# VHH binders against F-box associated domain-containing protein sdz-33 (sdz-33), part 17

Target 1, 300 residues: F-box associated domain-containing protein sdz-33 (sdz-33), of Caenorhabditis elegans (q9u232)
Amino acid sequence: MATVPFPILCLPDFVLQKSLKLMGVVEHLCLSILSKNIKQLIATLKGYPKCFSFKFVPFTSLTVVGERFKHFSFRFDIDESSQNANLRSYTDEGTYITLTVPGFTVKHWIEHVAYVLCRNNSIKLVLWEPNIDEVYEIVKDMRTVEVVIVSSEIQSCHLLKLFPSLRYLGVYKAPISAQILTYNLLHLEVKTKVTLNDILISNCSNFSISGNDVSDKELNFFMRSWIKGSNPRLTKFYIRNSLRVRDPYLETVLFQNIDYIETHKKIYWRTFEISRPDGTKADVMWDPLYNSYFNMTVQH
Key: E = the ipSAE of ESMFold2; O = the ipSAE of ESMFold2 at other seeds; V2 = 0.75 times the mean of E and O plus 0.25 times the DockQ between their complexes.

## First folded at step 7 (VHH; framework vhh_7ubx_2)

Design a2 (from g17i with S52Y; at its last look DockQ between E and O 0.68; V2 from the best seeds 0.00; counts 0 for: pae E 8.1 > 2)
Fold by ESMFold2, look of step 8:
Structure a2 (fold): chain B 300 residues (1-300), chain A 124 residues (1-124)
Amino acid sequence: as target 1 above (300 residues)
Amino acid sequence: QVQLVESGGGLVQPGGSLRLSCAASGFTFSSYAMTWVRQAPGKGPEWIATIYSGGSTMRDDSTKGRFTISRDNAKNTLYLQMTSLKPEDTALYYCAKVEYTVSGTTYTIYFDYRGPGTQVTVSS
């Protein structure tokens, strides 16, 4: 491959469109720096997936997420002293193509990729032991709607203040805080220890807990509290427990002092219905063989 | 042959303003993205801003809100409006045609700046 500058902007749109079909996304990003006409032609290509969102792993990768399973993934090659970043994309042949633009940082790449491939500013962050202020400076012009954070600690008030559009939060190491639990999230996923009190004070619509073993008595108390009106915003509650041997008394402990209707009985799962006095119903499902999960879905 | 001639620099006080211009000839100006780059004494080139042929822009964060890139395709002229100038803005300012080349598996955007540049000096 020799150095070949080409005045592609002088070609008729028909020829240019055919040429673009023979190129990959990195070439498209390169050429679109030259011309808005190229961006417009890229948008007309059949099979070019519509961008829904970005998934950003700081200083590592940027993924543009499209329909179904279509996506474009890029890795950053960052010069630590200057913070200049090259964009790298893998080819189908197991090699990769590097795009270099003088002076571009990770932030410039996010802005350019959004300009060329997308029309919305929604971003998902996946953070490992982050400097959250540094991340914020990179993404502050985007709408951060989802954060998954793997960190030994989280400054909860600061995080929530920086990302006011946040609707999904995953907390994978740090102790969960009351500020996060009571925040009005669409979805809260926790892979650290939670107590019964943490569950009862939560204000999210969907609560997913793993890496915990919540006892049958605690689940019974939670359900009885829910029947009395606790967790009024809750739509879905899911706990994945560790595998345990079958407990022949599980049904008795779990539903003690609860009026329920068994709706389905299968070897591998059973379902029950419980109700509030106002008629609000919830479907409860669990694995009777190993008691490996508990799922409650509220009908609003 | 491509020619780019920068002008409008000078000595200004901190907080002052300047408007740089770049007269372009030898190519179809309206078809190319254009950029401003500066080089301070003893430093390498530093990207400032790029304007696409359709008029949209990208700017470096260090000058965001202070520097505005614009173009007049009828006059083949690129502009940089600078305000709130600081001593660290002292540099030789070049305009450039945005190009790309391929070397092996590497696609390189480069800024083809061929003019003499225009000196901006910010001092008390």
Scores: ipSAE 0.013, ipTM 0.449, lowest interface PAE 8.1, mean pLDDT 78
Fold by ESMFold2 at other seeds, look of step 7:
Structure a2 (fold): chain B 300 residues (1-300), chain A 124 residues (1-124)
Amino acid sequence: as target 1 above (300 residues)
Amino acid sequence: QVQLVESGGGLVQPGGSLRLSCAASGFTFSSYAMTWVRQAPGKGPEWIATIYSGGSTMRDDSTKGRFTISRDNAKNTLYLQMTSLKPEDTALYYCAKVEYTVSGTTYTIYFDYRGPGTQVTVSS
């Protein structure tokens, strides 16, 4: 086919920069593959998302996460026979823009988006019923720091072997293993069933639990265990129970046999302080308007 | 205008190596992504690899580990280092300037190959 040059690439930098400010990220991805001048100008744009990481939902979507709560989400349109993929982004106006590159697969798109938008190639994976080995082959050249397991069982030993830099893990539907619970994670988010024993053996710094019905007696046992030295890395512990009957005896059950100081009392929230024998303190927050909420923050 | 001249092809035995070159002129070579495309007899063009102007590369999985794309911006030259060649690699190889067009909401990248290509033949 005859060459079809694009005159925008011949414009002076000032005019080109003004034109780029009027474009979305898909246009920037397209033009950046064509010219290093374009990528350099994109780096000078104020308000343009600076990529810290991107979230990959295998074979479905890619989200680039930037500063100041900005993000871009893309979908892959995949031809199963060839594995070629188009990249599709929706505009703020609710329409979509499609970028087509001959021969590109999902892996090629991930590499291209990372090349254009990401400084460190750190990634977040969202795993929705995937083969983890196929996902690994796509992202193995990047540093995986966060994984969310949404809808599938993954062998814990295999996951941790594939992603040794893992610091953030979400487990939403799959059973959670002791190997994951005891791993030195910065953040563990669970929406699958966990027992009191699972909580007590955990070794993460921030533990977030939802969709479980943890009783006041179980929370009392947890706090008494923490006072005795359990969960030594724990900094933040958050539970949001699903549906449950209001417990009118919260203080008598929750703090039974616990020395505490109530530090704040209002209609819509109350705060308490508990301590370990070594002087380590934790703030416990309870919101009676949201009867199923429990938050504990350890002072390190 | 844009000129691309491929060279370095030839006859090789299976398992052999070959280095293809592409001399570029008529545009600011260092500012554009470049690609290699091949076309076997009776088949359509097949993308092999793209190198961004800054040197980062994208490669087709079928040739991964065997073919390496590179560029020398000072010499306006694109290269394809081919190793472990197979009979399936027999094709006419073209270098191309990476271009794009817009139709409605669709941005399409295409490869503008203008040279005669260089023949690679791998006898079995």
Scores: ipSAE 0.083, ipTM 0.607, lowest interface PAE 5.4, mean pLDDT 76
ESMFold2, look of step 7: ipSAE 0.012; ipTM 0.517
ESMFold2 (binder alone), look of step 7: mean pLDDT 79; pTM 0.769
ESMFold2 (binder alone), look of step 8: mean pLDDT 79; pTM 0.764
ESMFold2 at other seeds, look of step 8: ipSAE 0.032; ipTM 0.572

Design b1 (from g17 with S56D; at its last look DockQ between E and O 0.01; V2 from the best seeds 0.00; counts 0 for: pae E 23.4 > 2, placed apart)
Fold by ESMFold2, look of step 7:
Structure b1 (fold): chain B 300 residues (1-300), chain A 124 residues (1-124)
Amino acid sequence: as target 1 above (300 residues)
Amino acid sequence: QVQLVESGGGLVQPGGSLRLSCAASGFTFSSYAMTWVRQAPGKGPEWIATISSGGDTMRDDSTKGRFTISRDNAKNTLYLQMTSLKPEDTALYYCAKVEYTVSGTTYEVYFDYRGPGTQVTVSS
C-alpha cells in the first residue's frame, strides 16, 4: 500500500537515485517492496541508519536508528499458522501503513530491512519469553552485540555460544549465572538479585547494578578487595535506582580501613579517591540522595 | 512546566510547631524524590530533608530530629512537620524536585525549587 507516484518507478537509475535521496526511511521501505531495481538502488544509499534492534515480545518489532538519533519503529503483524508477517510502519505525518509481501515471514523482513537500510549488521535483541533458537535462526546473519534478557531464563553457555560477538548484556529478572558474571563483557547491567560474591567474581569492564540493596559494609568490603587486586578488568562500577537512603555523614562505615582523599564536597555530591599499592587510582562518588547510590571509576 | 506551591508558614513562638505543605503539578510527582530547602535572610540555601519516591527519608543533622518530611502521592503533596521551633529556623522554606544530570561518570544534582516559598518566622 505504497503511496509513491507511478512515474518514479519508470525513471532512469540516475534520476531515480537523486529522487530517492530526498525521501525518508519509510518511503524507502515502501518503494523497496515494489521493484527489485529500486530495492538494489536504495541499498546503495546505506548511509542512513547505523544499527537496529529487534524486540521479541509482547509483540515482535524492529527499530532502526536513523540520522540525529531519529528512531523508526516497525511492528510485525504475524499469522501464527503460516508465519507470514506484515510490517506496520508510521509515517512522519502521524499515520501508519501496513507493508505486505506475499509469503514474507519475520525473517524475510529482517533480511530485507538489513539489506535495504543498514550500513552495518550489528543488532540489539530485547528478549522477554522467546524461544532463543528461533530468535537465533531469524538473526543469525547479523552481528549481535547487545542482548537484554527481560523475564526469561536462558542457559548461559547456550546464549554465549550463539552470540560470540556479545559485548553488552542486560539481565533484568532472570537469575544471573556465574558463566555470565565471569564472561569478558564490555558492559553488564543487572536489575535482578546479585550478591557481594557475584560482584567480586565479575569480569566485565562496566558493571551497572539497578534496584539492588548493597549495604555500606558490603561496598566497603568490595573496595578493600579492589585495592588488593580484585576485578582487574573493571573500569566503571555503579549502582543506580538504589532503594537505600544514606545519611550523608555515614561515610565512616563506607571507608572503614581504607586510605582515601576526599576530592570534592559539594551540596549535591561527594567524590573520593582510593588507590591500589601499584598506584592505580579510582574515583568514588556517592550521592547523598536516592537515585545514584554509588559510582566508582578506575583512573587509567 | 514544573509548579510547586508552598504553604503553611507563619509566625510562631519558640517551641511552637508548624506543618508546611507543597502542592506539586506539571510532573509525575510519585516518580521523583522531593526535598525541603530553606533560605534565611542574607544566607545561601540550606538543605533540610529529602524523601524518596518510595518514602525513605534523609535529613540534615542540624535540625536534630525536630523536622519530619512526608509525602502523599495520591494528593501530589509534600509535607514538612516542624516542632520545637527556634529563632534560627526563621527562613523562607521551599520544596524542590530532585533532578540529576549525568555527564560521563560525573553526577550533578539540582534541587529544582520554583515556588514562592512559605515564610516561617519564630519570635517571641
Scores: ipSAE 0.000, ipTM 0.098, lowest interface PAE 23.4, mean pLDDT 73
Fold by ESMFold2 at other seeds, look of step 7:
Structure b1 (fold): chain B 300 residues (1-300), chain A 124 residues (1-124)
Amino acid sequence: as target 1 above (300 residues)
Amino acid sequence: QVQLVESGGGLVQPGGSLRLSCAASGFTFSSYAMTWVRQAPGKGPEWIATISSGGDTMRDDSTKGRFTISRDNAKNTLYLQMTSLKPEDTALYYCAKVEYTVSGTTYEVYFDYRGPGTQVTVSS
C-alpha cells in the first residue's frame, strides 16, 4: 500500500498535540489546510517566529526563522499559465520535499505560512532586483513591517506609499534618498555610501551604518550638532568603519570643542558622556585600537 | 462510498445570485476541509474556495467579495453563495473533500470530487 490518507482530524486533542509536536514544518503546513482546529493548534506552537525572505526573480523563495536561529527555506515552482505554486524544501542530500495544494499561488502560500507558523500577518521583504508593483500584489494583504533593499534601486516615495507600516529598513547596495533618511523609522540600517549631511538629516530612532569610513572630524561635527539639538528622535547611533592604523591624536580631534566626561578606559574600548544644554546625556563608545567602531546611545 | 451531490445551479442573468449546495454522505463530514472547484468549457478545473472543518475559509482573489463558502456540519452540507454573477462564471461547479497523502518525499493535498457537478450558466 503506497499511500494512506492521514486520519489525524479524528484524534483526541491530547493525541493531536503530541503528534503535531513530533512533526516538521512541511507536515504542519500540509495538515493545517485540513482543519481550522489543527491550523490554530499549530499556530500556537512555539519556535516559529516570523522572518520571510522574499526574493523576486529569477526565483521566489521563502524563509521562516525559528527558535534558536533555526531556518527553514523553501523555493516556489510557479506555473506561468495559472500562477499556481508548489513549495519545495531541500534535504541535506540534495533531494527535496514538495508540497502541493491545488489552486495555491505564491500569495496563498505566504498568507498560509504567516498564519500557521508566525501567528500574524506581518512580513519582512528582502528585495533583489524586484518589480516592486509585482511584489506588492503578492503581499498587499500582509502587514509589511520590514524591508531590506539589497541590490537594486526603488523609488523611495513609491516604496513608502506601498508600505505604510514600515518600521525597519535596510539599504545595502543602492543609493539612499533624503525621503528615506527623514522618514520616522524605528530602525535604519545602511551599508551603502552616506555623507555627513545624510546623517544630520536622519529622523530614525536607531541608525546603523557600515561599509563607510566616517572621519573623526565628521563625527565631531555630528556630535556638536547633536548637542545643539539635531537628530531629536535618535536613541542609538552605530558606525562600523574600516580598520585603521592607530592615531594617538584621535581623542583630541573627535572631542574638539565638546565638553565630555570619560567614563571608562580599556584597551578595547573607551566610553564618554556628552550632554545637551537641557540635561539630556549620551554615552559615546569608541574603540581606540583600530578606530573601527563608534557607538552613541542617548540616555532617556 | 463517499458521495457528493451538487445542486442549485441553473440559468441566471448577469448580476444575479445563486446558492449552490453539496450534500455529503459516506464519511465524517465535520472532520474534513471541503472545497468548491469549477470547470468552464475548454479549461481545466479552477479552485474557488476552501473551508476548514471549523469554518475558516480561503478563497481565490478572482471571486473574492462575490462568492462565499459556508458549511452546515449538522446537515452534512457545503454551500457556495454566489452574487454579482458574470458570463465568465459559466461553468460546471463541483464540491470536493480535501485529502492529504504522502508518497516518498512528496506531500500532496488533493481534492476528491466525485459528484456530477451543477451547471451554472450566466446569460450573455
Scores: ipSAE 0.000, ipTM 0.406, lowest interface PAE 10.8, mean pLDDT 74
ESMFold2 (binder alone), look of step 7: mean pLDDT 78; pTM 0.759

Design n1 (at its last look DockQ between E and O 0.03; V2 from the best seeds 0.00; counts 0 for: pae O 23.1 > 2, grease 28.8 > 24.2, SAP .836 > .668, placed apart)
Fold by ESMFold2, look of step 7:
Structure n1 (fold): chain B 300 residues (1-300), chain A 119 residues (1-119)
Amino acid sequence: as target 1 above (300 residues)
Amino acid sequence: QVQLVESGGGLVQPGGSLRLSCAASGFTFSSYAMTWVRQAPGKGPEWIATIYSGGVTMRDDSTKGRFTISRDNAKNTLYLQMTSLKPEDTALYYCAKGYSSTWYPFDYRGPGTQVTVSS
């Protein structure tokens, strides 16, 4: 019943590296849990595409995105009493596999997968109904740069204190709070209901909203307010998937009581320029099609 | 409930013409923008033209005026007149009802009618 050692572990480093470049994500993870030397070789492998995005859905899944493997998802199988966890996934060849390391928790897997496949500490969180303090303990040694709040009710001040590297925040189904709106984010994406007042108090640099019914009169009020100095950090404001119906030629409502220059007229889109009294300018693209985009970009 | 049924496709020689129809029911046809879209095998959908309830039309410049969208609100029917057909126009053509006050994009489309331009 004696076995011969697997030849790949005995290969010279150069040959081993060429062999590793022919393998898929799950094979890399399998080999990486067998040997510290193999783990190091995979993590430092030159010319092998690394993930561009690393996403954690607490206690549910990890997803990595890369050129060769596109989206590769691992689901957790967690023992609630011990918190030991296995990863489940399909191989690149389509077989189903479970990865087991005695004593590994969700945190151990996050750190291991990030090191082997992504070689960075940046993470995106997608939050459904988790205990946020428990999630923090798992990811605190990672740089949390993006959070998407799908359905959970999370205290905004607490969230922002836990994740000081946060640059991107999405709020999809949960009500959005004034604390989030006024925070100095680089990007804020909102798919939940927002009011005109919510837009006016926002302090992010790039603001994207969708799935909201923002009228031409409300956009007019926003632009008049911006001209008078509102939203001082705003660089880009983007509305898509509008739920309202509008006449494609109704620009007089949008620019009522606004001095503007129409910079281009296109069959499907029109572009305009508006200015603050201090000379700061913004480009506005108005798309008259249903559920179309409104795009305002401040010239800095 | 909403129903869109395309017809008028078929095999045609290069340089030929076809008139596609889209019969609409289950909604107030005259109140909605209507759109023609095509999809060639292995490619994503391509927007062709939209006609708004007020009669204003918009079209993709790639058709170079060869395709004309129109509607007959009395017959609840959308049309696409195609002329000077080229092999590159071979695709499944379908009509779509425009957006509504709901948050769903592209409420409804028909099953489509095949247009094949071949020598």
Scores: ipSAE 0.000, ipTM 0.105, lowest interface PAE 21.4, mean pLDDT 75
Fold by ESMFold2 at other seeds, look of step 7:
Structure n1 (fold): chain B 300 residues (1-300), chain A 119 residues (1-119)
Amino acid sequence: as target 1 above (300 residues)
Amino acid sequence: QVQLVESGGGLVQPGGSLRLSCAASGFTFSSYAMTWVRQAPGKGPEWIATIYSGGVTMRDDSTKGRFTISRDNAKNTLYLQMTSLKPEDTALYYCAKGYSSTWYPFDYRGPGTQVTVSS
């Protein structure tokens, strides 16, 4: 373990509180592993804003999001000689320190960091490997609200059963299933291949697609389907296509057989309004020069 | 809303240098990985380099060390220093925001700045 940066253990409580408010996250973690009393004091420190959430990359790193969106990154070192997980971090001075507690596993560190530093039990997972059961055992006492799947495989139905609080899901490489598409997510981000049918059956509120080339003809069909009532829960639909130089006449394909009102004209962004028969409106923004962005926002 | 605006492109002679800038707003710039990508006419996009929030960089070998990515977190600005420019470097260059503080596929990009290398 790194040495305690200040011999604080004998200070009166009011001096200790003032001293703790002057310290950073790393110092708080160092002190919190030395004494149950200091751990409790830091966790309940008056006027001390705790973090809002944290991001866990299994067996690699833990990042906490604090007040004013400051991020504090910690790296796990699995010590084969002791079989403990060590927590490594750096200071603003550019040095690394290693925190060691005999018997602490990755799960112990997550629980400890969440208790000491975080406002609630919410966690974001970034999954590089398809085996989610081991990760679940580590985070099961947390409320998992966001998962990003970077691996090429995942058991979709198993994931959804394990994380019932899930609101945000990113799928970057694995094939996306109809079960995920129809699940009631707040946000679904896809960087793997999707079809027009996949888009039309989706039940998420915010849908973000990249790494696909969705044609103007397909976007036209989507918009006409939306006008007829498809995707009733959709609020935001965002597509980032491969960068292309748009032919001047190709934009007529995008709005073919669609009644619209052009609301703004900018060099990189034009905006339009389309409507359902029931009066529901959507704002459409896209890049007419390079055809790299399409953004639709629905008013509910 | 995330906004990225590139600048510093233009016409340059072979062997010349340019420094591209990407001004960022709408997010905590220092907390995210940032990337430069280029796309030449008729070709698919080509990844150039990524810089993580901690300052570690990764580069594509195709530029043979001629391009250097950097960031100034105080100015919310990403840079690409380009040297020994060749006609094959002619492309639209754009910056992209990573999903997180580590290297991942990016989720937002700017409109780009044109770099043209010719006599």
Scores: ipSAE 0.000, ipTM 0.096, lowest interface PAE 23.1, mean pLDDT 75
ESMFold2 (binder alone), look of step 7: mean pLDDT 79; pTM 0.801

Design n2 (at its last look DockQ between E and O 0.07; V2 from the best seeds 0.00; counts 0 for: pae O 14.1 > 2, grease 26.8 > 24.2, SAP .699 > .668, placed apart)
Fold by ESMFold2 at other seeds, look of step 7:
Structure n2 (fold): chain B 300 residues (1-300), chain A 120 residues (1-120)
Amino acid sequence: as target 1 above (300 residues)
Amino acid sequence: QVQLVESGGGLVQPGGSLRLSCAASGFTFSSYAMTWVRQAPGKGPEWIATIYSGGVTMRDDSTKGRFTISRDNAKNTLYLQMTSLKPEDTALYYCAKAWGSGRYEYFDYRGPGTQVTVSS
């Protein structure tokens, strides 16, 4: 006769709540599908932080984002004939743990996870060639705050109309449009081709660029334009993941015709300060060694 | 259809070495950052290292340089060279495509993973 596990559902509310708080996100999700009473109990746990958001890759995966950036990833297993969807996760030995609720579709899972695990209805979408209108129908009751466009062509006006709360946008393999560039985003991340003109017309607060060749002469033009008032909402500008070897003493090209104050000097990284006529200052970091080639932070 | 198939795991003694492989198909491998993630029993996924298409790598400091990520774009294969293995490295190891940057990176786990067990 095996050891009989302590029947957690027979515990007094205080002990049951303490036991549940010792469990992780995966265990909570597993328990939440056993009954409506257990679902409600998990959803209403007091004094226990829920997850902040989750990442949805339509028809492919769902990742629950918890505290301290812990990620709990599930794959959708969709029955083509019924449209029922199961969630699968891996075990230690490469087998899957499958979460099944009769009649659940992808939309049902999104609603269930949001109800049980999320502090709010914030969601990140990673769009890998999906029908955007079908995705909207699945997530329309959620607050979509971040979208990453990987490999699909999406009309900028349509996307922005469907997701008016959008603050973070990544554009990885699709052409970037003027509508996206001029939209008042908190953060724009670009891994597709952008020109100097694209940078100058942008209206985002934080602009991250990778996979592009932006020369020191182009950065010089950008900075001179900024000094004259371009990019008035910009607070952070980063060019990241450069493999370029950079001579730390070539600042004469970068700062040609720019008045600057050097604020820190090391052999392989230096910082500078530039100013607009109205007194607004920006810190520029020259650090070619690692993941960044150029960093500018505006002091607002 | 994207496929990622991990291999090369096994049982090793503490201090031993393993080389994990991840065979990729269904996408232009050379265009994507690739990552290794592990998941120990009862724990959430733990990021190990990412290698970008240009060869730049990033790693979690917890491995203290014992793990080296690399890729062979001609063979569509991602590698993780692990040395000086410890019992705490026992986990199921997954490769993934890495998307985005910043605080909310996504890791696309499409394969079954490969088990690494470090014990005497």
Scores: ipSAE 0.000, ipTM 0.170, lowest interface PAE 14.1, mean pLDDT 74
Fold by ESMFold2, look of step 7:
Structure n2 (fold): chain B 300 residues (1-300), chain A 120 residues (1-120)
Amino acid sequence: as target 1 above (300 residues)
Amino acid sequence: QVQLVESGGGLVQPGGSLRLSCAASGFTFSSYAMTWVRQAPGKGPEWIATIYSGGVTMRDDSTKGRFTISRDNAKNTLYLQMTSLKPEDTALYYCAKAWGSGRYEYFDYRGPGTQVTVSS
């Protein structure tokens, strides 16, 4: 990469540092592609946020989260034949600029952005269409500690082999396997069919299900099993987009043979508390006016 | 279950207009962000626009001023008004239900799409 003279580098160190600290993420990326020296300088900025979470969206985009929880979106323009990629960055005015480095692929951009803007290379991976092997080749050399694969077809031993440290997973269309259910996930989201037995064997901390018809009797069984010690890693269990309309007055079915206290009763939702014998408590919430059929949060 | 059905595509000449519709069912439409995406032959999917439950919109700058996303929560329907169509707009257009919030949300579901062809 040949350097192009850039006036900001002619400033005294004090003025240069102040000028750079006034710039945003997009401006830093623009500067960082001008030369190796500028890239290194941007990467060592004091006071610059050094930790971002990556969101990699297979529809050719990358999202980083900066200071004040601002999201900075970058879109790839990929030449499918060469795999060379340009990086588009949106401005606040709804336009974009294009950043070009000769020979850069998506992999080169991910590594560059991580080096310049981030100290943690946690990558979230979103797949609209399944081609996990191609995505793996792009990200395999990163420090990948979190991968979320949201797909109609991806939930297999292959996935767990590729990402053995996987902590977050969505399973939308494919049948859920016992291997996935029992894997030590921080978060499991399921939109495909699950049974009560699937729920009881799960080993995740946060379990979300959607589009399933889980009855109050099944929820009662689940809660009684939890009170007896099932799902020991569970922190949060919730049901959204339920196919069943909850009867707001049938809490006696839901809590049959369960000691509970009602903690709140509002027009919008009701909240209850249940306990294990060891004193561990969980908040249970349901809301007849919102798309929230059931929520349970363990108090730790 | 979630169902999305697109309609309103067809053949138009350059400079023409089309209005695409996406009928939604099986979820509380008004609670979710909805998105239009297109895919031209031999290309990857391309995001067009997203509209949030409160009516705020975001759109790709490549179609700025030509495409308008809107929704009717009473009819559970998402719309894309396209004007000043160009041959480069030829693609399969489909709608998607988004998860979460923000510009770069996960897609939960998408429809089978409606074909838009801009040619003489």
Scores: ipSAE 0.000, ipTM 0.216, lowest interface PAE 13.1, mean pLDDT 72
ESMFold2 (binder alone), look of step 7: mean pLDDT 80; pTM 0.803

